VHH binders against Uncharacterized protein AF_0307. Designs and how they scored, part 21

Target 1, 238 residues: Uncharacterized protein AF_0307, of Archaeoglobus fulgidus (o29937)
Amino acid sequence: GSAVDYILEKNFGDRFVKKEFKLWPYYENIKEVIKWIENESDAVAFSSHTARLFDSTLLERRGIKIIPIIFVRHPIIRIHSAYHYERKQVDIFRPGPVIARNTDFKGYVEIRLAIPRQEFNVSNFHVFRLADMLHGEKNMKPLEKALIALKRLPFIGLVEEFEKSMTKLEETVREYFPEFKASVIRTNVQFSPDMPLEERLKIIKNEVGKDFYKKLMEINEEDMVLWEKVVDMYKEGF
Below, E stands for the ipSAE of ESMFold2; O stands for the ipSAE of OpenDDE; V2 stands for 0.75 times the mean of E and O plus 0.25 times the DockQ between their complexes.

## First folded at step 13 (VHH)

Design j2 (from i6 with K105S T106R; framework vhh_7yz9_2; at its last look DockQ between E and O 0.57; V2 from the best seeds 0.68)
Fold by OpenDDE, look of step 13:
Parts: C-alpha cells; sequence; structure tokens
Structure j2 (fold): chain B 238 residues (1-238), chain A 121 residues (1-121)
C-alpha cells in the first residue's frame, strides 16, 4: 500500500512510476502491464493496485527480472481498512468509494458482495490476486494456486510483522539495488499502531456483530489459510 | 427451501411508473441483502439496485434517480419503485438474495423466476 509506495519513491525517485489498469479481462490486463513495464525504460519501480500477477518468466524471457512486492494481512483488517480508505475517496467513477461513502461497514460488505464482482476485495482477495500467477491452470483451486504462488515469490510481506517484512524486503531488493533501504514509520488511521491484532478484531466484531463477523470469516476462509501460512513463515524465521 | 416470488410487472407507457414486489421465504429475510436485476433476451443479466440488510441502498447509474429499492422486513418483501420509465428499461426483472456456501468461501445470488416489464414508447 501507501507505505510501500513511499519506500519505493524514496529510494528511486523519478524511477518510480504508478499506473492503474482495467482488471478484466486478465490477459488484457497483463498485456498492458507488461507493455507498461517495457515502455518505461527508465523506471525500476512500478506500483499499481490493479496490475494483476503473472508468470515472471514472461518478462524474464525478454531479459527483464521482476521482483513482485506483495503484502498480506488479516482479511478482516484488510476489508475494514479498504472500507475506510474508499470512504475517503472522491472517485465517483468507481463503485467502491461510492458504496463506502453511502454505507456503514456492514452495508459496504453486503452491497459489494451483492453486485457483480471484479476485485474480490471483500472475499479472499489475497488468494484471488496470488492465484493469478497460475491463471492458466483452470482445474486447480484458487487457494492451491495461491499457495504455489507463495512458494514461488521471492518476497512476501506480512503487515502484522511489518518491521520483519521490511528487513526481508531490503534483503531481497538489495541483491539488485545495494543502496535500497526500507524504513517507514507505520501509521494506522483506524487503530493505534500498538494495538494488538486481537483487539482490533474485537472492535470490528463489536461493530458488525457476532453473526456478521462469522460470515465475514467464512467468506474469507481461503485468505485466512493463506494468512496463517505467511504468519507461520515469519514465525519460523522467514 | 429458499423462495423468491416477484410480482408487479406489466406493460407501461414511457414516463410511467411501476412498482415491483418480491416476497421471500425459507430464510431469515432481515439478515440478508436483497437486490433487483434485469435481463433482456440475448444479453447478460445486469444488476439494477441493491439494499443491504441494514437498509443501505446502491443503484446502477442507468436507474439512479428514477428507481427506488426498499424493503419491509415484517413482510419479507423487497420493492422496486420504478419511475420515469423508459423503453430501455424493458426487461425481465429478477429479485435476488445474497448468498454464500459455508466452507466454500464462495458467494452468489439466488434468483426468483422474474417478472416482465415492458415500456412502450
Amino acid sequence: as target 1 above (238 residues)
Amino acid sequence: QWQLVESGGGLVQAGGSLRLSCTASGFTFSDYAMGWYRQTAGNEREWVAVISSGGSTYYADSVKGRFTISRDNAKNTVYLQMNSLKPEDTAVYYCAKLSYTRGSSRWYDYWGQGTPVTVSS
């Protein structure tokens, strides 16, 4: 998110570029993303909320090495943060911000689930995005794809272990950019930076109620599996 | 068994009004977001309006300002008030329930049989 963008901008300045794309269809998205990367010859860092993940070999065959920087976090916190973020946006052309500005958090989730879905931002979003790496595998389940993607990625960040993630990020990026430094003060708009995850979740649970919270967890079960896997990775010294 | 029964469709002149109703049964109505969709022959079904369990509403741009979705939880009914109807609004209108299957992490819409709306010029 914003923290990563800040780090990239700080390190690379004008060599850091941002662009958004149409999410669908997938192959058109990655075509445009690849084109973007190829055409921005002076850029070394690329940021996008809508660039979909693809097999890095597509670019490697062209002599371009790509290091995806992806962070995962607890899905409930992700969705809650997304709601608050979109609620502050004045982009009337996107359904998310419009819905967020006109609903509470519970309503936001319900409505986004009830309309045609494109981003999957309220249900198994991380699994969806990681699964794109194996988009061609039509018979494989999204979670399976995501877990394979996780193993193939040179880096995976965990928001709940942000400092450790930054260390890992530096280690990963410094192989190519020795002067790279990932130092950012985390700011949390909705919660105190020192508030434990469990307490944050309790607050949200109280906000939406026990039953709806349960539903939220159920529709994010795959993301929970992925998240727990990443948590374990970091516990094991990743 | 979930059931959604739409009613209120019919023929109306351009500029006219129509009110659709959808009566739900087989589930706790008040716990679910409801919606209206429409479909014309040969085209994909498009969403029209959604109302959350808490009563928050969201509309497609094509109907915004003209259509109003509402619900009566006591009657297990969701409504679509359609004003200033246009020929382009001609379609079969479907009531929808937000649904998901436990353990699958998948969500989908459950649909009624639909009610036809024809707007003549």
Scores: ipSAE 0.686, ipTM 0.885, lowest interface PAE 0.6, mean pLDDT 90
Fold by ESMFold2, look of step 13:
Structure j2 (fold): chain B 238 residues (1-238), chain A 121 residues (1-121)
Amino acid sequence: as target 1 above (238 residues)
Amino acid sequence: QWQLVESGGGLVQAGGSLRLSCTASGFTFSDYAMGWYRQTAGNEREWVAVISSGGSTYYADSVKGRFTISRDNAKNTVYLQMNSLKPEDTAVYYCAKLSYTRGSSRWYDYWGQGTPVTVSS
């Protein structure tokens, strides 16, 4: 249960559904995701960690309007948070949780970089996810695909600006669901203080050491570009 | 100029054991995660096992419970103990070092000749 999943459940009840899919190969993934959306004709909200992004026109040609709800986050914070979340998933035998339970954060990154199809969990994750919108463009670089996808998406959230993101989500879906409420904004906005981003990064840098932190930043260079673009969008208003 | 030198391969019968060694030079061995990869004729190299700089390990499903990766930082050496060998384990085995190669999805580099392992049925 993410905060977004909680909001969707509160608003839609049994019309909110969740499902997971095999991530590879790409085209089999999106075939199953499209089938899921079409077969769940009573549902209006869909959540999945493993559904890959595709061009929404594939569903729009079938008369289905979709609004992808995607968030970006500072890449180092995302990886560190994923590590700590996955450590808590006892009795889960997928690579992430198994690795997380058996190593420190530095080792988690090192090990995932060795495993086929796992490296993007610790390197340019958001670019990987967004680039899927233009998956068929084999001659285009992943960051280029992700930036185009960013421009085409009807909504993009920024975890560091969660309240503003929820306000924008309400605005985005208002035409279709005028009663939609992001409860974290309207009823549960009182959240615990957290430390500034810079302080969190400094703690992580101290945890893994300067040299490793530098490498971690280097393997996430494209995600940094993407994240800074979204940060700028939230500063300028869109 | 860093180097990795693999040894310990050979011909064994199914069910047998081998211990591979990889001696490193030219870099601070204890700072780097190390791994083993293997390649069969006509196929892409596949990941077998990895050991983090801190000593944590992870294995491909096909070798879990049969293979053990370990390291001796004092000797700049990583090992692969291979037990209960199967004909499917026949391959050239390569030792690899985490290099953080920018702009590539291949993050572990290997430069040795490899050490061939043949498991007869």
Scores: ipSAE 0.742, ipTM 0.904, lowest interface PAE 0.8, mean pLDDT 86
ESMFold2 (binder alone), look of step 13: mean pLDDT 80; pTM 0.804

Design j3 (from i6 with T106Y; framework vhh_7yz9_2; at its last look DockQ between E and O 0.73; V2 from the best seeds 0.69)
Fold by ESMFold2, look of step 13:
Structure j3 (fold): chain B 238 residues (1-238), chain A 121 residues (1-121)
Amino acid sequence: as target 1 above (238 residues)
Amino acid sequence: QWQLVESGGGLVQAGGSLRLSCTASGFTFSDYAMGWYRQTAGNEREWVAVISSGGSTYYADSVKGRFTISRDNAKNTVYLQMNSLKPEDTAVYYCAKLSYTRGSKYWYDYWGQGTPVTVSS
């Protein structure tokens, strides 16, 4: 499971809620997300894989302060991890798990690129999700929207620097939740660094071959730009 | 110079069958995922089926169980076997190749000229 979900559950208990939504159309998604937040009057922490990002002023004008908790991860690692996670979800009939169980990783990417509204799962996922903050900006390209969203967010996490990310999260929410403890994962669950990033990428490259790996990088070029920006922020002590 | 040539379309009675073919030339066919799309007048093209470079398949819900995509790498050909045809299947059918360069809407945007299929009641 999600380490962030575990942290939220441990800090907030019954005041932590989870829900999933239809991703399309965009405006129906955020309408349902806003209703969820308003109707869960006892909750203070909300988790969803399918809630889309929106301009927080929509919620703040209703008297609700929102602190989005969003993580970025190396795009190739994210896709590969999603494939392996989904292939283990037996008896799940959503497209991702069905496709993942019936093909290798290369085929998973190829097939998802064919399916309307599914390609973002294997191409520029983080740019797609962050660009939603500026969904109404018709004259702006997705990467441009995502980089603006990155500057406006009160918090952005980096999976490769998870401990530093948790420290920053504690600092970000301290004004509202002084007793919040993100470091509980050090003491209550095992968390250890995986194999070095470069070695993990070499394993994936060997799995799919150099030519396909190059194409996979190309269709994720915008996510690479975004990820490198966040990496630089964490090197500078963000 | 690469080419995709569709054939096998025509007029059929509802409940009937057709087999579409798409013959490729000018590229290493076995390296590429292939798909079938269809278009009715005044509408955007819609995805029907896809076959990966390794032979794995996936289908749109509207055709699942009735249509079968397959490939013969020795003949550089992808097929669409269409059974239990309905009037709603009436469209121009296009063979497409994965380009890895996003066009205006489609990642599978190398197209043939299409082959028309008409399914009468």
Scores: ipSAE 0.744, ipTM 0.903, lowest interface PAE 0.7, mean pLDDT 87
Fold by OpenDDE, look of step 13:
Parts: structure tokens; C-alpha cells; sequence
Structure j3 (fold): chain B 238 residues (1-238), chain A 121 residues (1-121)
């Protein structure tokens, strides 16, 4: 997200780089991502919305230590925020912004489901992205992969616990960059930062209706499991 | 029992127009997004257009500006107006009902029998 990018840019300046990739096919994506990381020899922080996860040992074998910075959030809030964000984008080359500008939230979800999927943007997106870490495990379920990935990651952020996440991020990154500081006030463009999650969800539920909200939850059931796991991690003092 | 019945296919010259119809039954039509696909022999089914339950539309780049998807909820029917047809548009066209369950390659859980469209040079 933008907050993390800001933190990285603030800390690393010109050593922070951003790049986007084609999502498919997977092995082409990670090939390009790895190439990117290897070629940007002066960079230490990399940001991408489209870089897919892979086994960190691939880079370690090349003498590169990588610390993935991933945040999860409630899937309904994620999708809702994505819609509003894309709706403001002027890039007409991507279907997301085009759809978002021409639909309401419900329509956005429906159309995104109905076209060929590449991002899993509106359905179990976090599970999909984390599962990539175990892409080679063809007989394992995505959720199972994601949960294993979760255990292997040196860091996982929770948007609903942003401050705690920043503390954890500092602890994680400072091992390698002692001066690293993650001090950013989180802002939400759609909701007050102080609004409870339940209240936000209620607003969205009212917006789309009870039946569609239920469907939305169903198609994000795996993300909910993942999210709840991360929530529990933070409750337990992660 | 869900049913989708396509109609309106046929032979047309390049530059011509056709209007396809798909009549739905067995489910609450107004609650679901509908889509059109097309398929040629030996190839995978290609996505063409989708219309949300609320009437929002989105098109594949290959048909954008030429095809129009619409729906009449009172008639449980989805339409595909095809203008400026090209030989490349020759295919069997299928109507599809959106699914909210992930269990298949497509986010559609039901298809019609298809209607053939042939565009001659």
C-alpha cells in the first residue's frame, strides 16, 4: 500500500524502486522480478503490486536476502478500498480502473468475477498471493499453502493493527537497517481512521445489501480464515 | 432446473449485424450477472461481454465499440447486438450465468447450447 511505500521511500530515498509486471504466467513473473532485483544493485527496497511471491531460497542461493513486506486486511474492506482506489485512477489500460469508473461497488465485483481472472482481486486475493510462495506444490490447497507461507514469512502486517504492525516491521527490518523507522499515520480515504471495523462493514453491507454481502463473504471465505489467523497472531503478541 | 436458450445466430456478410438473444429460466434472473462467450472449433472459449445484475457492462477489446450487451429483466433475456461483424467473429456464441462459487475454470455455473454465427468475407 501507499503507506508502506511512503515509509520505504522516506527511509531509503533513491534506493527505493517501483515496478509492475505481468501477472501471468507465474514463472515468467518471478523471473522478471528476480531479474529486476538483481539488476537494481543500488536499490534495497522494492515495491510492486504485481510482483508475485516465490520461495526466498531462490534469491538466497544468489546471495540475496529478501524480506517480503505483506499486509493483510479484512477482505471486504480490501475489496471496497480497491474499488474506490481504482475508480480514481486514470489508467485506462487496466480493466480494474475502467470497470470501477463505470460501475457501482456491487457491479464492480460482479464484472470482475465474470471476466477472466488474473489477480483474484475480489475473491480470496490474499490467499492467492501468499499461496504463490508454494507454487510448486500442485496437490496442496491454496489456503493450506497460504497458511504455510504465513509461518515462513519473517513479517506479516495487519492493517487493522497498523501501529503494532509498524513496530513489528521496524523490529524486522532494523536487523539489517538499524536506522529504519516506520512512523506513519495511517489514513483511510473512505472511512475515519477511528471508525471500528464492524461499523465499516455495516456500512458496506448496507450499500450492497444483505444477500450480496453474504455472497461476497462466501467468495472470500479463505481470506477470512487467513485474516482471522493473522488477527489471532497479533492478539497473542506477534 | 436452470436453462439458457440462445437464438439469433446465422450467416451474415462482413460489415453486417446480428442480434443474439438468450432467455433464462429456473433462477432469479435479475440477481445474476450474465455473459456472452464464443468458441471456434479446436479453440478455447473466449470471453466476449458481461452485464452486471445492475446493468453495468464490460467488453473484450476485440469487440469493444462493435458489440453491445443488454438485458431485459422482465423477459429474463440477455441480448448481444453485434455490429460491424468481421470474419474473425465467426464462432458459436454461448450465453452464461455468473456463479458466486469457485469450482470451475470460469466464474459461470451454467451455459446455453450455443448459437452459431458465421461471417462471410
Amino acid sequence: as target 1 above (238 residues)
Amino acid sequence: QWQLVESGGGLVQAGGSLRLSCTASGFTFSDYAMGWYRQTAGNEREWVAVISSGGSTYYADSVKGRFTISRDNAKNTVYLQMNSLKPEDTAVYYCAKLSYTRGSKYWYDYWGQGTPVTVSS
Scores: ipSAE 0.600, ipTM 0.848, lowest interface PAE 0.8, mean pLDDT 90
ESMFold2 (binder alone), look of step 13: mean pLDDT 81; pTM 0.809

Design j4 (from i6 with T106P; framework vhh_7yz9_2; at its last look DockQ between E and O 0.67; V2 from the best seeds 0.73)
Fold by OpenDDE, look of step 13:
Structure j4 (fold): chain B 238 residues (1-238), chain A 121 residues (1-121)
Amino acid sequence: as target 1 above (238 residues)
Amino acid sequence: QWQLVESGGGLVQAGGSLRLSCTASGFTFSDYAMGWYRQTAGNEREWVAVISSGGSTYYADSVKGRFTISRDNAKNTVYLQMNSLKPEDTAVYYCAKLSYTRGSKPWYDYWGQGTPVTVSS
């Protein structure tokens, strides 16, 4: 998120805007997000952690073309990074940072799971967020929705293939902004940038124990499927 | 067979205190986060507090600073110490077990029978 924001800010300056929204209910969220996009007439880049995805046709009907920029990464690494990030947050009004500051990683996950009406940031978060594109399909499973969304998205980034993702991002955005450049030094606050994914996972596994790690994987099974799909896409030259 | 048995409810005056207990059986208690909920007639069940397997706690804003959730793994028991009780705290209080099932959404998958708490003005 931060790397992408940096890229957007670097490229668009004052035309880059950020805003957060209430996540629930869904239709209220997207109403506010759409309103935001429509009202910020001078802006061309929008960033939000809480803006939920919706059918792009909603804006296209209004003459607005949008390019969602979404990155996926291994769910365990995502959750671990989120925990560490939230521990550093001063915002006491959000449960995440409060919980993160008051517990270890394992406790953070447990408590986040236990509290109702929370973001699914510790369980199938990517699937949840992508599934929003097909929010109206009530009889379809979230993973199925997410996979369809994946096919419809003009861009999907993979954190584990960050450089390739940046190339793809440039290609995608340059259609509309020819001078767009995505060049950022990848920074990892928890691990060495050169550390292989498997080693990172081992460290986390050791931190939480085998049993809990297994549980983490189980509650993120759908995200794993999605992640693997994206990994395969990049292997195939996406 | 999983069981959760709440106790400790009763009538108390405003400003008073109660300590609720929930004894668990049928599962490895120490491996699971536990929570307390409360419910009034005609209303949805309200989340009150949670304690992780490691003992970390988090509270609803409505009870923060007044209620304390704790656990004794040796006794398979989770507690809710309720201080500075208010009439608004009147409800049936339920103990809940957190669970994660493969391929399913995490949730509280088991509840006790509840213990009534009445706070008089």
Scores: ipSAE 0.799, ipTM 0.930, lowest interface PAE 0.5, mean pLDDT 91
Fold by ESMFold2, look of step 13:
Structure j4 (fold): chain B 238 residues (1-238), chain A 121 residues (1-121)
Amino acid sequence: as target 1 above (238 residues)
Amino acid sequence: QWQLVESGGGLVQAGGSLRLSCTASGFTFSDYAMGWYRQTAGNEREWVAVISSGGSTYYADSVKGRFTISRDNAKNTVYLQMNSLKPEDTAVYYCAKLSYTRGSKPWYDYWGQGTPVTVSS
């Protein structure tokens, strides 16, 4: 269901490759990701749900330029959309789909939060993933790492501004791929295109109840800070 | 001051069964997901099972099919029915209340005292 994967496939054909990795531990993950990038010498576009972010200078010293394509989305909407997407994954036995098929949305959050190494799926997901760029900075808080990563990234997308995001992506890669063209196919939409964000959030709040919604916001407050920063960047027209 | 009190542990032969109980006080029990954890020699507690506030359950692979978590909201009690016990199940078993606030343990603010289970070969 990734529109970005579709765009990359259309632009790069068999030079677009996909692979998944064991998410833990971090250093084994990035070791395998770097090896994948180096070994796929004919590929120019790489997609993975499980590749973790790392400091791109690790490969730039070896003559390989990396342009990470990362999107952020309102954290409550992201979690709710992930639940409904995973719920549809029949005969998939990873924890997310199994949990999603066997509980309502509130229970999905509760169970994921309780299981070791599953909580990032429902608590500060974007901060968790972006902070990986500075994984070696042991004395730095995750939000601080994520905000630094945001400043260093050559590109950051905003799902709520997908067309603008695709325009920025084309501009970002034009030096290397002048024929790159983005197209958009909406998939996995839980709300109508004309429904305001506020209305979508009220539906979720009503679904889980006011008290639980407040808790859900509290465990995602760092992602809210990150998301608002990216929203502001897109308002400034960068 | 809210509390969690585990009970039901003991010595049992391999292949046997035990039923652990965890009684809660001082909070609205039905609003919280509850879990069972266990700890062996060393320092890492192992997640065993979780039950959501709505009654949905999930289990660690090592106990799936042998253990059943359940709750009785009228009695403020969470149960762990342990069947087909193995020597590897020997541990101190703890229940915990899922928490959403930052603190010394971000997702587990208060654990009970534990109830020891020994499975003899």
Scores: ipSAE 0.699, ipTM 0.880, lowest interface PAE 1.0, mean pLDDT 86
ESMFold2 (binder alone), look of step 13: mean pLDDT 79; pTM 0.796

Design j5 (from i6 with L98A T106Y; framework vhh_7yz9_2; at its last look DockQ between E and O 0.65; V2 from the best seeds 0.70)
Fold by ESMFold2, look of step 13:
Structure j5 (fold): chain B 238 residues (1-238), chain A 121 residues (1-121)
Amino acid sequence: as target 1 above (238 residues)
Amino acid sequence: QWQLVESGGGLVQAGGSLRLSCTASGFTFSDYAMGWYRQTAGNEREWVAVISSGGSTYYADSVKGRFTISRDNAKNTVYLQMNSLKPEDTAVYYCAKASYTRGSKYWYDYWGQGTPVTVSS
C-alpha cells in the first residue's frame, strides 16, 4: 500500500485520489466505489484500503477500463505487520488500532477472531478480498473464487519479490500510460539488508509459541495456497 | 474433551446487575482466549466480550462501559459482570472457548445450554 500510493502520486499527481469506505455490506461498498470512480472524472488512479473488488464489466459497460493493482504477502507476515502498524495509530478509534494498542500479537489475533466481521483480518485475508470478484457465486468456495480472480487479474504483485513486482507493474501500466515509472520508489530507498522470510517466521513462532503458531497457520491455510501459487508464478516469469 | 458450564443468569430489573460465571475443564485454561456471546430469539448469536489468554479485553460497543469480562486462571473460570442492564440485554448468554476450527463463521465454540438473562422494565 504506502509504496504503491507513492508511485501513483509521483506519476499522476492530482489525478491520483484516495478514499476509504465502509467495508460492509458488500453491495453498498461497491456501489459507493463505483460512484467514486465515475464522479472523479479527472482522476486516472484510485487508492483505497477498504474498496472491495468487483467484476470489472460493471464499469466497462460504461466505458471505464479498470486495472486493479493488488499485492499478496505471506499471510503470517501480513498479519504481524498489520499489528505493528496499527498499534502505532494512537488517535485512531477503529477496532484494529484499539485492539493492537492494548495487547500483544497473540492477543490481537485472539481478539479479532472473536468479533464478527473482524476475523478476516487474521484469517485468509487475501482469499477473502479476492473472492469478492465472484461475490454472487454462492455455490463456489472462497479459495476457488480467489484462484479464478487471480487468473483474471491483469496484475498481481508479490511483496516478497518487490523488484520483480515493480517491473511487472511498469509493464502492465505502460500499456495505458507509456511514461509510467515504478523506479521512483527504488530511487528513494536506501539499501538495507532484509531478514530472510524463514527467520522472520521463526521470530513470530517464538513470539506466540509453537502451539499457537500452528493454529495461526491452520486458520490461514487457504491464504497459504494462494500465496504459494503467486510465488510459483513469479518463479516462472509470467 | 473440554467442558464449559455457565451460571449466574436470571431475572433482573432495568438498571440492575448480574454476574455470570463459566467454569472450564478438560483443557489448559490459561492457554486460551475466552469470550461471551448472546442470542435472542430468531437471531444469530452476537459477540459480547472477549478476554485474551494474556488478559487483554475487548467489548462490543453496545456493552462497553457497562460489562466487564475477567478471568481467574486458578479457578479455570471466566466472568461477565453486567451492570446498568437494559431490556435489550435480554438474551441467552453463552461462554465460549477459542477453538481455531470452524463449523460455521465462529472461531469460538459453545458448550451447554447457556444461561438465560431477562431484564424487565
Scores: ipSAE 0.753, ipTM 0.907, lowest interface PAE 0.8, mean pLDDT 87
Fold by OpenDDE, look of step 13:
Structure j5 (fold): chain B 238 residues (1-238), chain A 121 residues (1-121)
Amino acid sequence: as target 1 above (238 residues)
Amino acid sequence: QWQLVESGGGLVQAGGSLRLSCTASGFTFSDYAMGWYRQTAGNEREWVAVISSGGSTYYADSVKGRFTISRDNAKNTVYLQMNSLKPEDTAVYYCAKASYTRGSKYWYDYWGQGTPVTVSS
């Protein structure tokens, strides 16, 4: 998220804007997001942690072409990174940072699961967010929606293949912005940038224990399917 | 067979205190987070507090600073110490076992029978 924001800001300057929204209800969220995009007439890049995905045809009907920039990463790494990030946040009005500052990683996950869910941050988060593209399909499973969304998206980034993702991002965006350049030095606060994924996961597994790690994987099973799909896409030369 | 048995409910005056207990059986108590809910007639069940397997706690804003959730793994018991009680706290209180099973609606998969708490003005 931060790396992408940096890239967007670097390329577009004042034409890059950020805004957060209420996540619920869905239709109110996307209404506000669309309004935001329409009203920011000088902006060309929009960033939000809370903007929910929707059918791009909604904007196309209004003469606006939108290119969603979404990255997926291994769900365990996502959650672990989220925990550490939220621990550093000073906003006491959000449950996430409050919980993160007062718990270890395992406790953080347990508590976030055991309170009324709002963000799905610790369970199948990527599937949840991608599934929003097909929000109107009430009889379709979230994973099915997410996989369809994946096929419809002009771009999907993989954090574990960040450099390749940046290349793909440039190719995608340059169709509309020829001078667009995606170059960022990747930094990892929790792990060495050169540490293999398997080693990172092992460290986390040791931190939470094998049983809890297994549970964590189970509650993120759909995200794993999605992640593996994206991994395969990149292996095949996406 | 999972069981949760609440106790400690009753009538108390506003400003008073009450301690609820919930004894668990049929599962490895220490492996699960535990929660408390409350419900009044005709209303949705309201989340009150949670304690992780490791003892970390989090509370609803409505009870924060007044209620304390704790656990004794040796006794398979979770507690809810309620201080500075208000009439608004009047409800049936339910103990709940956390679930880490995929697809759980509330991430709780078992509830006790409930214990009534009445706070008089």
Scores: ipSAE 0.686, ipTM 0.883, lowest interface PAE 0.6, mean pLDDT 91
ESMFold2 (binder alone), look of step 13: mean pLDDT 79; pTM 0.802

Design j6 (from i1 with L98V; framework vhh_vobarilizumab_d1; at its last look DockQ between E and O 0.75; V2 from the best seeds 0.73)
Fold by OpenDDE, look of step 13:
Structure j6 (fold): chain B 238 residues (1-238), chain A 121 residues (1-121)
Amino acid sequence: as target 1 above (238 residues)
Amino acid sequence: EVQLVESGGGLVQPGGSLRLSCAASGFTFSDYAMAWYRQAPGKGRELVAVISSGGSTYYADSVKGRFTISRDNAKNTLYLQMNSLRPEDTAVYYCAKVSYTRGSKPWYDYWGQGTLVTVSS
């Protein structure tokens, strides 16, 4: 998220804006997000950790073209990174940072699972967020929604293929922003940028223990499916 | 069979203290996070506090600084020390076992029968 924000800020300056929202209820969230986008008439890039996805036709009907920028990464790495990120947050009004600062990684996951409406941060978070695009489909499973959303999105980034993702992003926005450049050196605060994914996972596995790691994978099985699909997309030249 | 049995509830005056216990059996207590919930009359069940398997804790804002969740793994017992009790703390208090199983939303698979705490002058 931070790398993408940096790219957006670099390219758009004051035309890049950030805002956070209440996650629930869904329709209130997207109402506020849409209002935000409509009211920021000079802005062209919007960033939020809490803005939920919606049918882009909602904005298109209002004459606004929107290009969602979403990145997927391995769910274990996602959760681990989220923990470390939240530990550095000073906002005590959000449960995430409070929990992160007062727990180890294992405890962080356990407690986040136990708090209502917080489970998605550590369990199938990507599926949850993508599924919002088809929020009105009440009889469809979240993973199914997410996979459909994946097909509908003009762009999907893969953190493990960040450079390729940036190239894809440039191509995606070229029609609207021909001068857009996404060239950023990716840095990881916990791992060397050159460290293979398997090694990173091994480190985390050792940190939390074999049994808990297994549980962590189990509660993120849907995200794994989604992640693997995106990985395959990039392997095939997406 | 998993069992959770709460105890320690009762009538207390405002500003008073109570200590609730939850005796757990039928599972490896030390491997699971545990939580306290409460349900006031006419209200929904709300989270009070959570303790991880490793002893890390989280509290609802309404009880921060007043309540303490703890556990004794050797005794398979969960505790809730409640100090500076207020009338609004009146509720049935439940202990709950956190689940890590796929598809087990909400993330609790077992609950106790509850113990009544009444705070009144």
Scores: ipSAE 0.775, ipTM 0.914, lowest interface PAE 0.5, mean pLDDT 91
Fold by ESMFold2, look of step 13:
Structure j6 (fold): chain B 238 residues (1-238), chain A 121 residues (1-121)
Amino acid sequence: as target 1 above (238 residues)
Amino acid sequence: EVQLVESGGGLVQPGGSLRLSCAASGFTFSDYAMAWYRQAPGKGRELVAVISSGGSTYYADSVKGRFTISRDNAKNTLYLQMNSLRPEDTAVYYCAKVSYTRGSKPWYDYWGQGTLVTVSS
């Protein structure tokens, strides 16, 4: 997602920084992320595809308030969009772009499922990432962790309601930066921005066949629960 | 019932070649990705190679350029051609069906019994 990065860059300029980290193991990841935030004392906005979520009290104990900016998207649409985005990348070392350039969408899903520590990219991605907030809770299932994280987050965006999400982001960020402005920017779309969700899903279903589509839905069942919760939040006005 | 039967393992000298086969039954073979994993003594299982239902392939770095995964959908058979074998390739090799089973990792649910490959001088 480059749209949020663009907004942060326009608002914060040199105070906006980006960095990537090794995803595994979890505790080394968050150690490096925390060090990054502390060492970038002039920065106020941080973007990373590989920084994992953690309990914000780890930074609040050090006097740093953080506002995680996290978006959810219909899980099937997210995977399909990720495939098409990665297919355009020239990266020859990361598995995602390499796989995406060498197969169709169905094959991309199939191959990623076979690679240890890569399956979350095509199976319950949002649940996997949000559950990291409660990573230390060994007796709790991932969906439970993700739903608790959803309730604790000061902001959650919904890609399908991007303009409403940007309005909410402005409200959240303006508490600390009164002149913050978020603009709606469309980028990297496979489908028309105006295409109904159901039409987009039908195209994907036809692309992979109904039997595979059913399996794809099964391995993303928890993400569907999470996504529908966020959809309801946006309908109810929060 | 899904059945996967590996064959073709054995003892080979370093630099040698072996071809592993996996006979599959109990499912529509052409609809699924298939993979080879291996487990060396005292170590966890690791991916060796995967081939999609459409024939696209991906290889672990440790075997890239030396091993070739392939499939014959008419014979319901998965293959692994292993060239330039090294002592570090010594392991039990497992054929796997990539599946979408709830509550477990897909590649863990459908394994063959394995075939032993020993590379020694």
Scores: ipSAE 0.667, ipTM 0.873, lowest interface PAE 1.2, mean pLDDT 86
ESMFold2 (binder alone), look of step 13: mean pLDDT 81; pTM 0.818

